# Ledger of designs, part 161: VHH binders against q84jc2

Target 1, 232 residues: q84jc2
Amino acid sequence: MSKMRNLVEEKFLEFYESWVIQLELYLHQLLIAHNNNTMSETELRHLISKLTTHHKAYYTAKWAAIREDVLAFFGSVWLNPLENACSWLTGWKPSMVFRMVDRLRKSRVVLVEAQVKKLEELRVKTKFDEQKIEREMERYQVAMADRKMVELARLGCHVGGESVMVVEAAVRGLSMGLEKMVKAADCVRLKTLKGILDILTPPQCVEFLAAAATFQVQLRRWGNRRHYVTHS
Below, E stands for the ipSAE of ESMFold2; O stands for the ipSAE of OpenDDE; V2 stands for 0.75 times the mean of E and O plus 0.25 times the DockQ between their complexes.

## First folded at step 9 (VHH)

Design lb83 (framework vhh_8fcz_2; at its last fold request DockQ between E and O 0.89; V2 from the best seeds 0.82)
Fold by ESMFold2-Fast, scan of step 9:
Parts: sequence; C-alpha cells; structure tokens
Structure lb83 (fold): chain B 232 residues (1-232), chain A 126 residues (1-126)
Amino acid sequence: as target 1 above (232 residues)
Amino acid sequence: QVQLVESGGGLVQPGGSLRLSCAASGFTFSDYAMNWVRQPPGKGLEWVSGISGSGGQTTYTDSVEGRFTIIRDNDKKMVYLQMTSLKTEDTAVYYCARFPYSELWEYLTSGSFDYEGQGTQVTVSS
C-alpha cells in the first residue's frame, strides 16, 4: 500500500502543479477580459466555460486519486503549510466563496436586488449543507471508538500477521468512509460554484472567477514566500 | 529596471504570417508567465495568448486557436508569437505583458492596465 500511496501522491503532485500553472494562465485571460467592455456575451461565456471545465478536471483527477488513497488529501504534500491550514475537508470551504461575491457588490458591474436575494438564499443553503457534512464527520469520528476500534487497541498487544490483517481491514473501512465524505463535500463545492455562476451575468462571472483565482494563486505564493523569509 | 521591448510588427496581407518578439530584462524571466495582449482600433484590450514560466503550458483565446503559437526562450529571455493565416480582425497594437503576483489584486480592483513596453503594430490589409 505504501508503494501505491507514494505513486498516488507523486502523480497528484505533478497534476496539481500543472493544474495551478494553467489556472494562473486562465487568471491572466480573466483579468484582461474583466477590463474589456467590448467583449460579446458569447466570448465571455466561452471563457467562463474554459474555467468551469478546468475546475471539473480537478475534481475528476481528485476523485480518481481518493479512490486509491483518500488519506493523501488530509495532509497533502502538493500544498504548502498555509494552504493546508486553510483546508476544510480536503479543499476550500464552500461558504468562503461568498466573501469573493461580496466584492461584486462594490464593483463596476452592480448586483441587482433579485441577484442579491438569490445569492443570500444560496449562502444559507450552502451553510446548511456544510453543517450537515460536519455533523456526519463528527459521527464518523465517534464511530472510531466503537467495538471494532476497541478490538484493534486490544490486538496492539499481539503484534503479528493476524493483527496486521485486522488493522489493514479497519484502515480500508476508514478510507471508504472518508472517501464518501470528501465526495459529499466536493459536491457541495461544485453545487455552490454552479449556483453562483447561474445567478451572475457573464461579466460578473468573469470578475468572480478572477477574484477566486487571484486569492488561490496569492495564497500559494504567500505560503511559499514564508519559507524564503522566515526560514532565512 | 523592468523592461519589455516588442518588435516584429508590420503590414501583411490576409492569409499571411508574422512573428512578434519580446525581449525582457530586469527580472527573473523564468519565474513569470508571459502574455500577448492586443488592442484593435476603437476596441478594448484583448488577451491573445499566455505561456507558463517553463514554457510547458500555453493557452490561447478562441479566435486565434490553431493559427497562433506562443513560444519562449528562457536562455535568451525572449517570448515570441508566431502568427499564421492572419485576418483583418487581427489588426491591433500587440503588447507583451507579465502580471507580478504583488499586483494581481490591483489589476482586478483598479480597472486599469499599464503596459511595460511600447507595443508593436500589426496591420492586416490588402
């Protein structure tokens, strides 16, 4: 499993580095598009589609990887310590994207009252879905103290082939439960992103996606710079 | 001092080809993605293409996909835009651009973009 785990981490590290580099290129396109009032709705929708496809590619790769080794995502080697500290169930916390949405209320492309109402309804629904997942994670952690885990603790006094097999079975069960929970969290992320993009106009979508990508790229840079300045 | 110097523009017939060059100095070139942006007469600034710091990844706007190729030479600190099958709508001033991490939020919030270079004029006409 160690060999397979190392392979999963290595492959996802390579994927993630490439994915973030591509995100930065799309961010540059979004920044220029955001400041261009002459772009057609068709052109803007093509750019938005490019970004949504890129995010879907991330979740396609992630879900394949967590099927092999979900635990790699709870202390990710492809993320710096600052990025890891900001993670909620292996990714961004869905309700946090509404902070980027709040920037749109003060932008050049003003939100109309109907949009503000729909965004607030989506925010409430997103918080509800987050809390439901958090309660399921708490129940999962409590279940770790059940008879099976007590049995594993007792078997810790009898180290041998049989004990190793029982531990491996328990780890597989743990991984399956965590995989389901991570996928549930990712579904809330994707539903929240789609919901926001469905409410916003194409120019507002471009600004929102640019703000989100700017934050992600800068968070990574801030974490990386900390090692250059603080360690020195 | 950071400098970007564009060259290679000119007058070309529809269906023709042209190669733009950008010479960079004053920063660690390979640490930055580089972009080509253009401003057609009477229109806003349009993003054309981008290339990662290593040159391993490229992206194009839909209207130039398959016609333009962006490449870079990190040893020479150059980025190029190879343009083929040129159309009249490709007529614009072309700028080489980078987006420093320290200025990303400013670009998003200020609503203005300052070019580092003078640009190079491309005119596609018969």
Scores: ipSAE 0.731, ipTM 0.905, lowest interface PAE 1.2, mean pLDDT 85
Fold by ESMFold2, fold request of step 11:
Structure lb83 (fold): chain B 232 residues (1-232), chain A 126 residues (1-126)
Amino acid sequence: as target 1 above (232 residues)
Amino acid sequence: QVQLVESGGGLVQPGGSLRLSCAASGFTFSDYAMNWVRQPPGKGLEWVSGISGSGGQTTYTDSVEGRFTIIRDNDKKMVYLQMTSLKTEDTAVYYCARFPYSELWEYLTSGSFDYEGQGTQVTVSS
């Protein structure tokens, strides 16, 4: 079935397709690097910087797009259904990244006690910030529903200039509220990422970034595969 | 029968040029990003360059950017590495490589990279 796409969706679809292909190329670089014992700290820091710059570019483009149409990021046309189902406020749940750290500890990464303590502190802070955003979203949704229903009842649902203007103002307020909460969630995502990379050593950062990119690529691949298999 | 066959290596003077080729068979070539990796004497495997399945995006390690160009021909199932301004530190065995999607998690947890080809020797010496 054909779905209509507005200008924001078209621009971001083009951006995202290019962005995820570049992420896959960086993943291949990370996969080679994580097995290379002879890389210097300078080389590792440059690679880490490429990945953090790539992630920052995603959020720069996203924040420009959500200013124009935040609703495009709920059920996005550039993601498959599995990727959309895993979204929390238009992205990965910030606390989920600690599962990736836990996986690495089971296989490749040895953390000293000081790192473990700092990671637990960051995990607690991240969960606190998540819960704060969830509570704010709940309050916003309740207030929005009450305001909308009362206003529609008071106006008597007539077609007129004043009624249209009130509805348009309410829709504008909904969009601005959602934009603020999406940006707050993205800020928690970026703060958590930076916190993890600050705690880990450069080789450990490469391991973490490789795991995160692998998970994202696998989720996209598996979600797309199910689409093709179901049709044939 | 997945196979990658590298060729085009040789002995060249510093500042010289060389073009490596990689012939691919046994998989849907355009579905995979392709990479060149190299192993210098006494060092671990280094990633050199990558190219997306469509060929629309390329990336390079810092030390070769501006000197090397990765190219693919999906009709012929070929990947090339055009090398110019060669330096002594470019001396290595060069391999082309792909990362099968079903094996990505294994690459994260394993201690080694599985080669699909024999590689081709590039020696830059005066």
Scores: ipSAE 0.719, ipTM 0.903, lowest interface PAE 1.1, mean pLDDT 83
Fold by OpenDDE, fold request of step 11:
Parts: C-alpha cells; sequence; structure tokens
Structure lb83 (fold): chain B 232 residues (1-232), chain A 126 residues (1-126)
C-alpha cells in the first residue's frame, strides 16, 4: 500500500535520493583509490575528508528535518522495508561497523596490535552507549501509556476542531522525547565513525569507507529487489 | 556482452584540448553511473570523473576540477570527457568504467577490475 507522505518526508526523500546517488559516485572513487598504491597520503586524506563531509551533510539535513518532524524518521519512507528493518533508531547500528572491520581484517586489512586494542576499547564503549540509549528507549516506551498517549488513543485518527489541537500537542510531546533519543543515537554513530577513522591509517580508512558505502548501496538494492520498490 | 569503447585520445601540447568518447553497449546504460579513470605511466589506475545514471550529478578529482567536464548521452549510450588546459600530468591511458553492482564486493576485496575497453592514449607533451 502506498503511504501518504508529508512535506518533511517528501523533502528528505528527495535529499536522500540525491545523497545516495552522490555516495555511489564517491564509492567509485574510493574503490579505485583503494586499489591504487601510488596515491599519496595527502590525496587519501583529502578523499576521506570528502566522504566525511558528505556524511556530515546527511546529519545536518537529518537534524534539520528532525526538528520539524522526528516521526518522519521512524517511518522513513525514503527507505525500503529491508533498510528500515535493519535500522537502529533511524540509522545504522553503531556496533555493526566493528563487525565490518572484522570482516575486512579477514581479507586485506592488516591491523597492528595497538590498533586492535584501540578498536576493542572503542567497541566496548560503543556497546555501552548503545545499551544506555536502548534502556532509555525502553523506559520511554514503558512510559508511553501516559496522559498524552491515552488522549491520542481516545481521540483516534478522525478528529476535528479542538481535538486536532489536542492530538497535535500530544504528538509534539512524544516527539520531543524521540528527538532526544535520535540525537543521542546519532552522536554515538558520529563518535564511533570518528573513532574508527582516527584509529585506522588513511588507506585503511578508504577501505573501510568503501566497504560501508558498498554495504549501504547493496542493502538498498537488495531491499528494492525483494520488495519491488523503485528508488533512485 | 558488455562493451565499452574509448576514443578521442591523441598527442596534444600543454594547454590543448581533447574530447574523449566512450561508446557503451550490452547493458542498460542509464542504470549505471559512468566513470573516467586513467593510468599514468608508472602509476596505478586513478579515478578522474564520474557521472550519475541520469547525468544529474557529476564529480571530479581535484587535479582536473575546472578543466575537465564529464557528460553523457543516454539516448546514444555515450559518455564523454571534455578536457581543456591539458597538462603533462594528464598523460595517461584513459578508460571509461562502470561498476557492476554484483561485483562491488569482489572489487573491494580482491582488487580485480575488469576493463571492458581498450582505453585511449592521451599524451600531453611540448
Amino acid sequence: as target 1 above (232 residues)
Amino acid sequence: QVQLVESGGGLVQPGGSLRLSCAASGFTFSDYAMNWVRQPPGKGLEWVSGISGSGGQTTYTDSVEGRFTIIRDNDKKMVYLQMTSLKTEDTAVYYCARFPYSELWEYLTSGSFDYEGQGTQVTVSS
């Protein structure tokens, strides 16, 4: 069934489609760079910077959109069902990237002991932060049967006049808590990403970013094929 | 069978211009972003420019930014690279390239990239 999209959803969908297209272009650059041993560290760092800037742009847009309607990101109409199912609090699961690094280590990435140790420390920290957010989310969900939610349940979807205002107020109240959690999750994502990139060498960063981008692009394609959804 | 045929290379003086062409066949052209890559003498393959399937987005390596322009014609299944203000450092064999989705992980992990075309030689020399 087709879902009706609000203005925030439409705007972000357009943004995201464009953003993903650009990500794919960067991916091609990353893949070539990954297999080019003649590139200087400066060149690699510049490429890494381009990618990090691209990701920062996503969060900038996301946070702007969240301020308007955080609930849009819990529907995420710009994602197919598979992508959505794999999302943790409106984005990628921070701890999953360590599994990605582990897989890369089994292939071409060679980490020194110091890097391994730092990654482990970061992994532990990331897991802790994730769990903290999850506990908060659970607490919030348990508290959902509050006065505002009861009011929403009472009024239903087909309301008019003053009832609409009450519903909107209730939704805004809910959104405030959700927004905090989403922002917290995004902070963990950003910290984790930064942490990994700080630990890895420039060539390793390129490989990691390429892997991440590849996974994202492929996940989208897998989901589209399974669910017969067309996304640009 | 996928085919990419590059042309338009040649010998030019510094400051000169060339227009490279790539004729594509054997796949749904508009479904793929297209890229130009080059291999300078004694160096590895380097990415030069990319263009999205629709042609709406383009990107360039810094060294060619403002000098090169990538465009595509989906009706003709062509991708072009307009090169201006050529420098000696631009000397390379130029290839047009696509990245099949089914081969992304393989290329990432094995480094194996199948050149579908023969490339076209660009030599910038005084």
Scores: ipSAE 0.877, ipTM 0.961, lowest interface PAE 0.5, mean pLDDT 91
ESMFold2, look of step 10: ipSAE 0.679; ipTM 0.897
ESMFold2 (binder alone), look of step 10: mean pLDDT 87; pTM 0.885
OpenDDE, look of step 10: ipSAE 0.820; ipTM 0.934
ESMFold2, fold request of step 11: ipSAE 0.245, 0.684; ipTM 0.634, 0.893
ESMFold2 (binder alone), fold request of step 11: mean pLDDT 86, 86, 86; pTM 0.879, 0.879, 0.875
OpenDDE, fold request of step 11: ipSAE 0.847, 0.877; ipTM 0.946, 0.959

Design lb84 (framework vhh_8fcz_2; at its last look DockQ between E and O 0.01; V2 from the best seeds 0.00; counts 0 for: pae E 7.0 > 2, placed apart)
Fold by OpenDDE, look of step 10:
Structure lb84 (fold): chain B 232 residues (1-232), chain A 126 residues (1-126)
Amino acid sequence: as target 1 above (232 residues)
Amino acid sequence: QVQLVESGGGLVQPGGSLRLSCAASGFTFSDYAMNWVRQPPGKGLEWVSGISGSGGQTTYAESVEGRFTIIRDNDKKMVYLQMTSLKTEDTAVYYCARFPYSELWEYLTSGSFDYEGQGTQVTVSS
């Protein structure tokens, strides 16, 4: 599944591989903490903070990279096909995490009524924000069928210096729009995550984060096995 | 059969040092991140440190950060924990641990933990 990669792809690939390895280490911490009823709230909050900081680091790196080449994230060579198939605007679907919470509620997590209400409110808000972004994205995608992009499509027949410049300008414009959309999506992700963590108790946060990390790690492994891809 | 054998524990005074060792067998060692965990008296299992499969990344609990160092030798299938500036609160049975990928969800939902060793006792006392 190897293909030619640009500099942004290569750099982010390296970053992401490292980031996922660290995530696994945090996952181990979370799993142990989840089963330790003697940990103090302070200790749990510290662990939660470590994870949130780790996630923030990802988006910091991502946003730096998308400034250089947002299009790289619409191919995401650092992800396997299964991971890519589960991606929404270059990342996880924000509303998906509520399903994770629901799954946990069916297991060991006991939520009080107040939490349930707040989660529902957050879910509704999250979905609204997702839809808003999707509408904007659709607008950009439809706008791609403008004269300049048609010229891009025609380049296969004729390539001239003037035309290339026009096409490059169009691509830059598109990229700027895409970057905006990606950032908006990421903001929804971050807000959703923060919202959930603010609603849950520290022990519940640990369980939620463990579940999320487990899913992410396993999704990557499943995808790699399926497509005969190995990562260090 | 997976085996993890811990050693190196003992009695030390506060401020002292110990080096724990873990010998691993029965699985592809380099494919797994390894961890040290400890069981203080009357407390639950506490995570101490972790190291990636390649050994390139390490992480530590806040309580041991700056004092403990985790190292691994993939050729020898060994994991080490260098402990310095030991405190009385470090007293515990220490275990070497891995998390099989196939059991991650089980760990999350059932509370099961796959540490095969007997552990090694570390006692810090004046």
Scores: ipSAE 0.803, ipTM 0.926, lowest interface PAE 0.6, mean pLDDT 90
Fold by ESMFold2-Fast, scan of step 9:
Formats: structure tokens, C-alpha cells, sequence
Structure lb84 (fold): chain B 232 residues (1-232), chain A 126 residues (1-126)
């Protein structure tokens, strides 16, 4: 029923469009804040909290949606083809955020050696967590192909009677496994983001969040202007 | 060709109200979020409020939340800032601003943006 009506896809599309529009407005506030050296630490922390809350809202909505239909997140209709091509397990690749961190090394708000050490430790840990999830996903896909996929293909020949319940049970099993995997990946994303923000000073957090949001908004813009991507 | 022209500033007593206007030309107005930013005497540029291209979403700095309202009229290519319960700390030059997608990274690195208007002075004093 949900597949026939695409209810999860329609609901999350509406949420995501609104969420991205709000992110762009927060980005504009971050850009002004980054270029204003007269803001207090309290004001900067409030702005960082707005962005953190906004990202938490995304994962709250995502986890509710994947509980209903995790497959909607593999080839998401609310993402353009470029955004989908750049996704890793239904979202951004955790280790890639350290590209934004590398930008801070060349910023006017210089990182101290203690911060550099902690960020490198976090980068290494994030990479290992990422590789662990990749191995689990690979094992899941192999197991799926060997057991559930073959059985689904066989049962699909008899859809119309008693086979409907068996196929539905198999799909639920596959979906529950994928849901756990996606949530594990999202936990690495959230842990990585929190770790970076905990290491950085408030001005550095604002610059990091501004760089990350700029990349996200630019990627969406480039993909929505598809003819420019095909002409370069 | 691209122009933003602010107006509506002036002298007002604490607790008073003002309505700022920004007239835009030279670009597809509805494709861009619009912002009000201000520069108080002796301070850097402060973001005040933003509105999405459609007008469906707005966001405010905590210091002005509940006192200011941002509105846009896409047919007239206008954005407005309705200010109420004005405080002496709201004294600033107010600018109408947009951040083109192509310039976001440049603004992050250099702090300049090409489509900021000339500004309108708001002075709140008794």
C-alpha cells in the first residue's frame, strides 16, 4: 500500500524540501557570523545550537521514515541524481567532512596543536567505523543474494495467493536489516559531527558548519542544473 | 544591472516602530532568499532576518525574534522588515542582501558580497 501510494516518499520529500530551505537561511546567518569578529561566545554558541538542532531534526524525521520504508532512501526521490550519486549508505560519507576541517587549517582562526591532534584521532576512528559498516553491508548484500533474493525471485512467480504473505515477510526481514545498517551509518555521522564540534572553538564551529552547508547547497544546485554537469 | 535599494530608516524613540523596504532589480527575484543585515556603530555586520525565495519560510536572529517581521512581495520585487518595540541596541545601518549560489564560497573566504545595497540608517534614541 505505501509502495503503491509512495506515502513515505511524498511525506519525506515535503519535509526535505522545507529542511533544505531552512538550512540555506541558516547558512546565510552563518556566513555573516563568520565574517563578524565582534560576536560574543554566547551568540556564537546559540547559532551553533540552531544548526545542531536542525541536523538532529533531519535524523529524527529520517529514522521515522526508514522504519516505514527504508528502501525509499536507496535512490531517494527528494535528492537529484548528482546528490544520489554522491551518497554513501543513504547520506554523506563521514570521512569526507574532514575536507571541511582541512579548510580550517588555512583559516584566519588557526587551529592549535592540541586540536589538530584530537581531529586526527577522530579522523582515524571515523575511517575505521566507516570501513566496519562497509564490510557489514557487503556481508548483508551477499547473504541477501544467496538466500532471500533467490527465494523472492522464485515466489514472485506465484504472486496472487498464499505466496503474497511469504513475499511480504521476506521483504520485512530485508528491510529490518537495512534499517539497522542505515541507523549504524547515521550514528557514525552524528558521532563524527559532534566530535568535530566538541574539539573546535565557537568561531571555528561556525566556519566549519558554514563550509559544510555551502557544499551541500552547491551540490544540490549543481545537480538541479543538470545540463551544466553534462556540458563540462 | 543588479540593484538593491533600501529605504524607510529614520529616527525613532525606544518602543517605536519602523518599516524598512528593499526594491530589487536585475535578477530573478523569486529564485533567491533575501536577508536583512545590520551594522551597529563600531561593530561588524550582524545578520537580522532571512526569507526564502517563495516567502514560505522565515528565520530571525534571537535578539529580534518576536519584534521584527520579514515579508516579501515577489510580484513587486520587494522585501520588507517590519520593526516593532525598537531598542537603542537596534541602532544600525540596515542592508538588504542576497547570497548568490555562485558566491557562497567566495563570501565565506573573503567576506564580500556583490548584491548588498547602500543601506538605510535606523537610529533609536530618546
Amino acid sequence: as target 1 above (232 residues)
Amino acid sequence: QVQLVESGGGLVQPGGSLRLSCAASGFTFSDYAMNWVRQPPGKGLEWVSGISGSGGQTTYAESVEGRFTIIRDNDKKMVYLQMTSLKTEDTAVYYCARFPYSELWEYLTSGSFDYEGQGTQVTVSS
Scores: ipSAE 0.733, ipTM 0.904, lowest interface PAE 1.2, mean pLDDT 85
Fold by ESMFold2, look of step 10:
Order: structure tokens, then C-alpha cells, then sequence
Structure lb84 (fold): chain B 232 residues (1-232), chain A 126 residues (1-126)
């Protein structure tokens, strides 16, 4: 079976492949910083800044692309099926990232009580924002399942050009609504990421970013294995 | 305690059908995407299929597309894998896993799979 891709999908695929390669390079630097323990606080902050800038670059590119074709981000061609199965509204689920933070609490580097309190406050706010978006998306999905599109198409063959204009307006309205919801979800993702990094110390940030990048890189590698040609 | 209990495996002939079941407890079931993964004899872990928390999105590995169907029942806290047109290459221990930040996360970050349950054995041979 062949795949058909539009220009937006092909362009973002090329961007994403390059973006992941650079993430792998940063992962190697994060692991060296974590294992070596010879980097100064200033050097750690510079590495953390490179990672946050890299993540922001992803969203900059994504928001430009969704203006052209938001539907490309629902079942994306640049992700394998395993990666797509892990998606929540075109990306990682904000509330679930706190499981990586919980791992830090079990490491040798102990979180102080003030950090734990702030992280719990952020977790609660993140979950609230997430639930609000989920309710809006459910409402939108119900509206999209409405059979008005079938009825308008039938009227179009009877009435003519007016029915076509109504259908086109409805499709445009649905696309604009999806774009707004995707951007809202991305804003929750960015606020959650920034909030976590602001609460953690530089060594803790390095450990968190290394865990997140490891997961993303390994998920991609594992999901790309072909059964009959791969070894384990 | 999170528990995932697989069942429904067995010996089946090529071309046959089988339905695997997974009973979940100890976590908010509908919040998690659920997955089937498998380990063929002497090989590493392979991802098979996934289903979103709501059940609205399903995905499949290329090797099983069109032959396997993943289903979930959030009321009963169950996930199923309906397998048809089974091939010898489908022989494996099958595991039910929630995703992310659990069994698959451990495998992807540590390099080893220390699964708490037994899985369920599927053997396809004549």
C-alpha cells in the first residue's frame, strides 16, 4: 500500500527528522553531564537552555504548519504507529510527565519540601487545564459527528451552489476550531515544562531532560523496527 | 498495586483465530492508552497494537495490520486482542502494557524487560 502526502506533511517530516537527530546529540551531552559531575552550574544552565530552545523550536515549526494543515498532526506521517498511539491531542499528555518527576524523588538527589509542594501545585493546575481541554474536545467531537455534512451534500445536488458554500464554511470552521484546541494543548505543555524546569535545580533539570529525551528517542527507535528484518 | 493479567493464549494452527484478554486493576484504567506487546522465542520485545484511553483511536504494527483487532471495555477494565489468520511468526508470549511511564518506559530506558506478570503464550504450529 502506497502513502499520499501533501507538501506540508513532507516539509514537516524533513524538519522532524532533523529535529530528532539534534535531540539525540543533546541527549548524549545530557548523559555526559549527568554521569561525569564535572560541569559547573553555569555550564549546566547553558545545556538546559539549549534543550529548552530546541523544544521551543519544535512548537514554532508546528504552529506554522498547523496554520496550513492542522489535520496532519492527527495521525502524523512523521511518527511511527507506536509514537502515534502515545499521542494526546497531537503531543505528550502534560499530566503524565510528572511520573518522570516522581522518579527524581526516588533518586540520590533528594527534592526539598519546598520543591515537592510547588511540583504538586503544578501537577494539580496541569490536570485542571488538561481536563478543560478534554471537555472542549469532547464537545467538538460530538459536533463533528453531526450528520449535517451528509444532509448538506444531498441538498447541494438539488439546490446548487448555496449548499456547496455552506459545506465549505462548515469545514473551514471545524479546521479553525481544531487549530485553536491544538494551540491550547501546546500552551499547557509549554507551561508545564517551564514550570518543572523552574522548580528543579540544574542537576535535577539535566536528569529530567535526559529521561525525557531517552524515552522519546528510544520510543522512535523501537517503533521503527520491522519484524522480519530486525534483531533484538 | 498495579496489576495486568493476561489470558486466552494457547496452541492454534496456522490460519486460526484466538482472542487474548487482559484484566486491569490498581490504576485509573481510562486514563491510559493500552498496548499489546510480544516476545517471540529467543528475540526481543515487539510492539503489536495500541488503543487510546477512550477507545477512539487504534494503531497496529505493520506485521499484524488487517489481521488483529484491539478492543477495550472501560466499564469492565478489560483490553482484548482479537487475532485472526494467525501465522507461525505470531508465536510469542503476549503482554498487556499501559503506556507511557510503566512497563514499556522501563524497557525503553533500562534495556531490560522485567515484567511483573506471566503474559500469555500463543503458539502457532501444525
Amino acid sequence: as target 1 above (232 residues)
Amino acid sequence: QVQLVESGGGLVQPGGSLRLSCAASGFTFSDYAMNWVRQPPGKGLEWVSGISGSGGQTTYAESVEGRFTIIRDNDKKMVYLQMTSLKTEDTAVYYCARFPYSELWEYLTSGSFDYEGQGTQVTVSS
Scores: ipSAE 0.023, ipTM 0.511, lowest interface PAE 7.0, mean pLDDT 79
ESMFold2 (binder alone), look of step 10: mean pLDDT 86; pTM 0.877

Design lb9 (framework vhh_8fcz_2)
Fold by ESMFold2-Fast, scan of step 9:
Structure lb9 (fold): chain B 232 residues (1-232), chain A 126 residues (1-126)
Amino acid sequence: as target 1 above (232 residues)
Amino acid sequence: QVQLVESGGGLVQPGGSLRLSCAASGFTFSDYAMNWVRQPPGKGLEWVSGISGSGGQTTYADSVEGRFTIIRDNDKKMVYLQMTSLKTEDTAVYYCARFDYSELWEYLTSGSFDYEGQGTQVTVSS
């Protein structure tokens, strides 16, 4: 039996399926561009801009959806269980991106000393911002055990309009707190992505974006395969 | 075995039109996005256009946007590239291509793209 889906979940599922399909098409373009030494810097920058715009479109749609139902993004129905297991506050963990950059440095991306220094400065700043959000989440979770929340839970056991209104107000407050934290995390993601792209040359940006999209597409494929019978 | 067979190339004048065809076999066609890529004389492979497995989504290189249209017929296992307002810069061997998902990291790290087709020559000249 399928889980009941609200309008926000249905609308974002439709958006996300379309968005991921478009990401895969852009990935194919990135892979061909990565192997083409005859592309101009202007052509590469236009391609990078397409990917940046595509990612911004995701966050625009996500922020509209979380204003209506942030809880839909915790255990999302449009993500498979593997994608959900790999999520940090409804998306990719910002610091993990630098591990991918380090892998590219060893494979094909030749970075100059100035770029290495700037990437390390960005890594430190990103980790600091990430830890700040983790502390906010810890405070949020601890607040669930606070005396006031315990008292609200007790009130929720009593039948009555007044108790129901108090519980509903508390749930709305919880949702608003989660929305603020998710938006903060997404801001760190966008600043980290922009920061990396600002440091890298256009060919390096294409390789980085191709690697990121490859990981995202592969993770989705691996998770979806667990639903298929591999032996006949 | 995966097989892609391109056709429809030829000689056309600037401003002319051509329709390229690609016949696919050996895989579940509707599960894969399909691409057109081209190699101009003396240059590397250029990505031209892509279409999702369902045909519901398409994307184009900036150089061909508004002039080329990619379409597919999943029942016939065909993908097409309708080219209009052709320019001398469109002269190239055109390849029909798909990416195997299991090989995406290999494509990225090896710097090589495996296209399954033999290509079809398009020459735009007066």
Scores: ipSAE 0.667, ipTM 0.877, lowest interface PAE 1.5, mean pLDDT 84

Design pb1 (framework vhh_8fcz_2)
Fold by ESMFold2-Fast, scan of step 9:
Structure pb1 (fold): chain B 232 residues (1-232), chain A 125 residues (1-125)
Amino acid sequence: as target 1 above (232 residues)
Amino acid sequence: QVQLVESGGGLVQPGGSLRLSCAASGFTFSNYYMNWVRQPPGKGLEWVSGINSDSSYTNYADSVEGRFTIIRDNDKKMVYLQMTSLKTEDTAVYYCARSPDELQALFEEGYFDVEGQGTQVTVSS
């Protein structure tokens, strides 16, 4: 049976392509600010605010979309296979951003000891929240297997139109549980991002955001350059 | 009309427990991030705990983490604060508060558009 893109997938693909183009423009501004080190504090704060607003716009659109069809975010059509392979619960793994923060230790904008301690505390808390969600996902997967087994046992005695209704009910149940887990993961992502930005100075925020955006853009470009013949 | 009504406060000994309740009305409760905040005698408001619309995420102030648990029941339009191992420093008027936007609640602690009238918690030593 042929797979067609639904309206949620089409709408979010259009949104995401535009969102990534704007991210690349912001990345260019971040790199200029970081490399030249000539911007005022006011200019840096304004640039940081633009990036924060841009990320908030992404989660606003995502949460509206997952309410309609959370499954669209598992194996997303707007992401290439490499981006999908690197996803943790439909997005970036929160603890991974601390690897980007570690680069600030070798930069022109040096972290003070108090900041290092606060970042380590945030990293530990982020990993704890992350592991809690992973345990909930594991329980959900086990519960879905049990539920499906019960449904299969019931269906073993029945055929015909009843199977369509049972499949629809199972898909709705799966979607509701996944929506909660994706939203929990996104909350951890947003709290981790906010926590880092609150600890860092404006120049350090610019360097961090530049590193994060560079990774996201390069991952997309590397995945898109993979030799795979696709014909639309 | 949009309302939040707290209950469950009282006098308790150090090390004791209390369960606070907040009844919401006049809005779609299941769409909002909900908070507990407190005001100790002679001090400003202190954010205590928050819970997102579907209970998938909760957060706590460092001073109460491990001792307090925030819970919500969307069918009953209730949010609760289960307090254990209470300390004299927990003495305050406790308020239930609504965040105007769920996403913004994650970026700004203490930004509320609706608060209740409060319930007094006194921990005596």
Scores: ipSAE 0.678, ipTM 0.864, lowest interface PAE 1.3, mean pLDDT 86

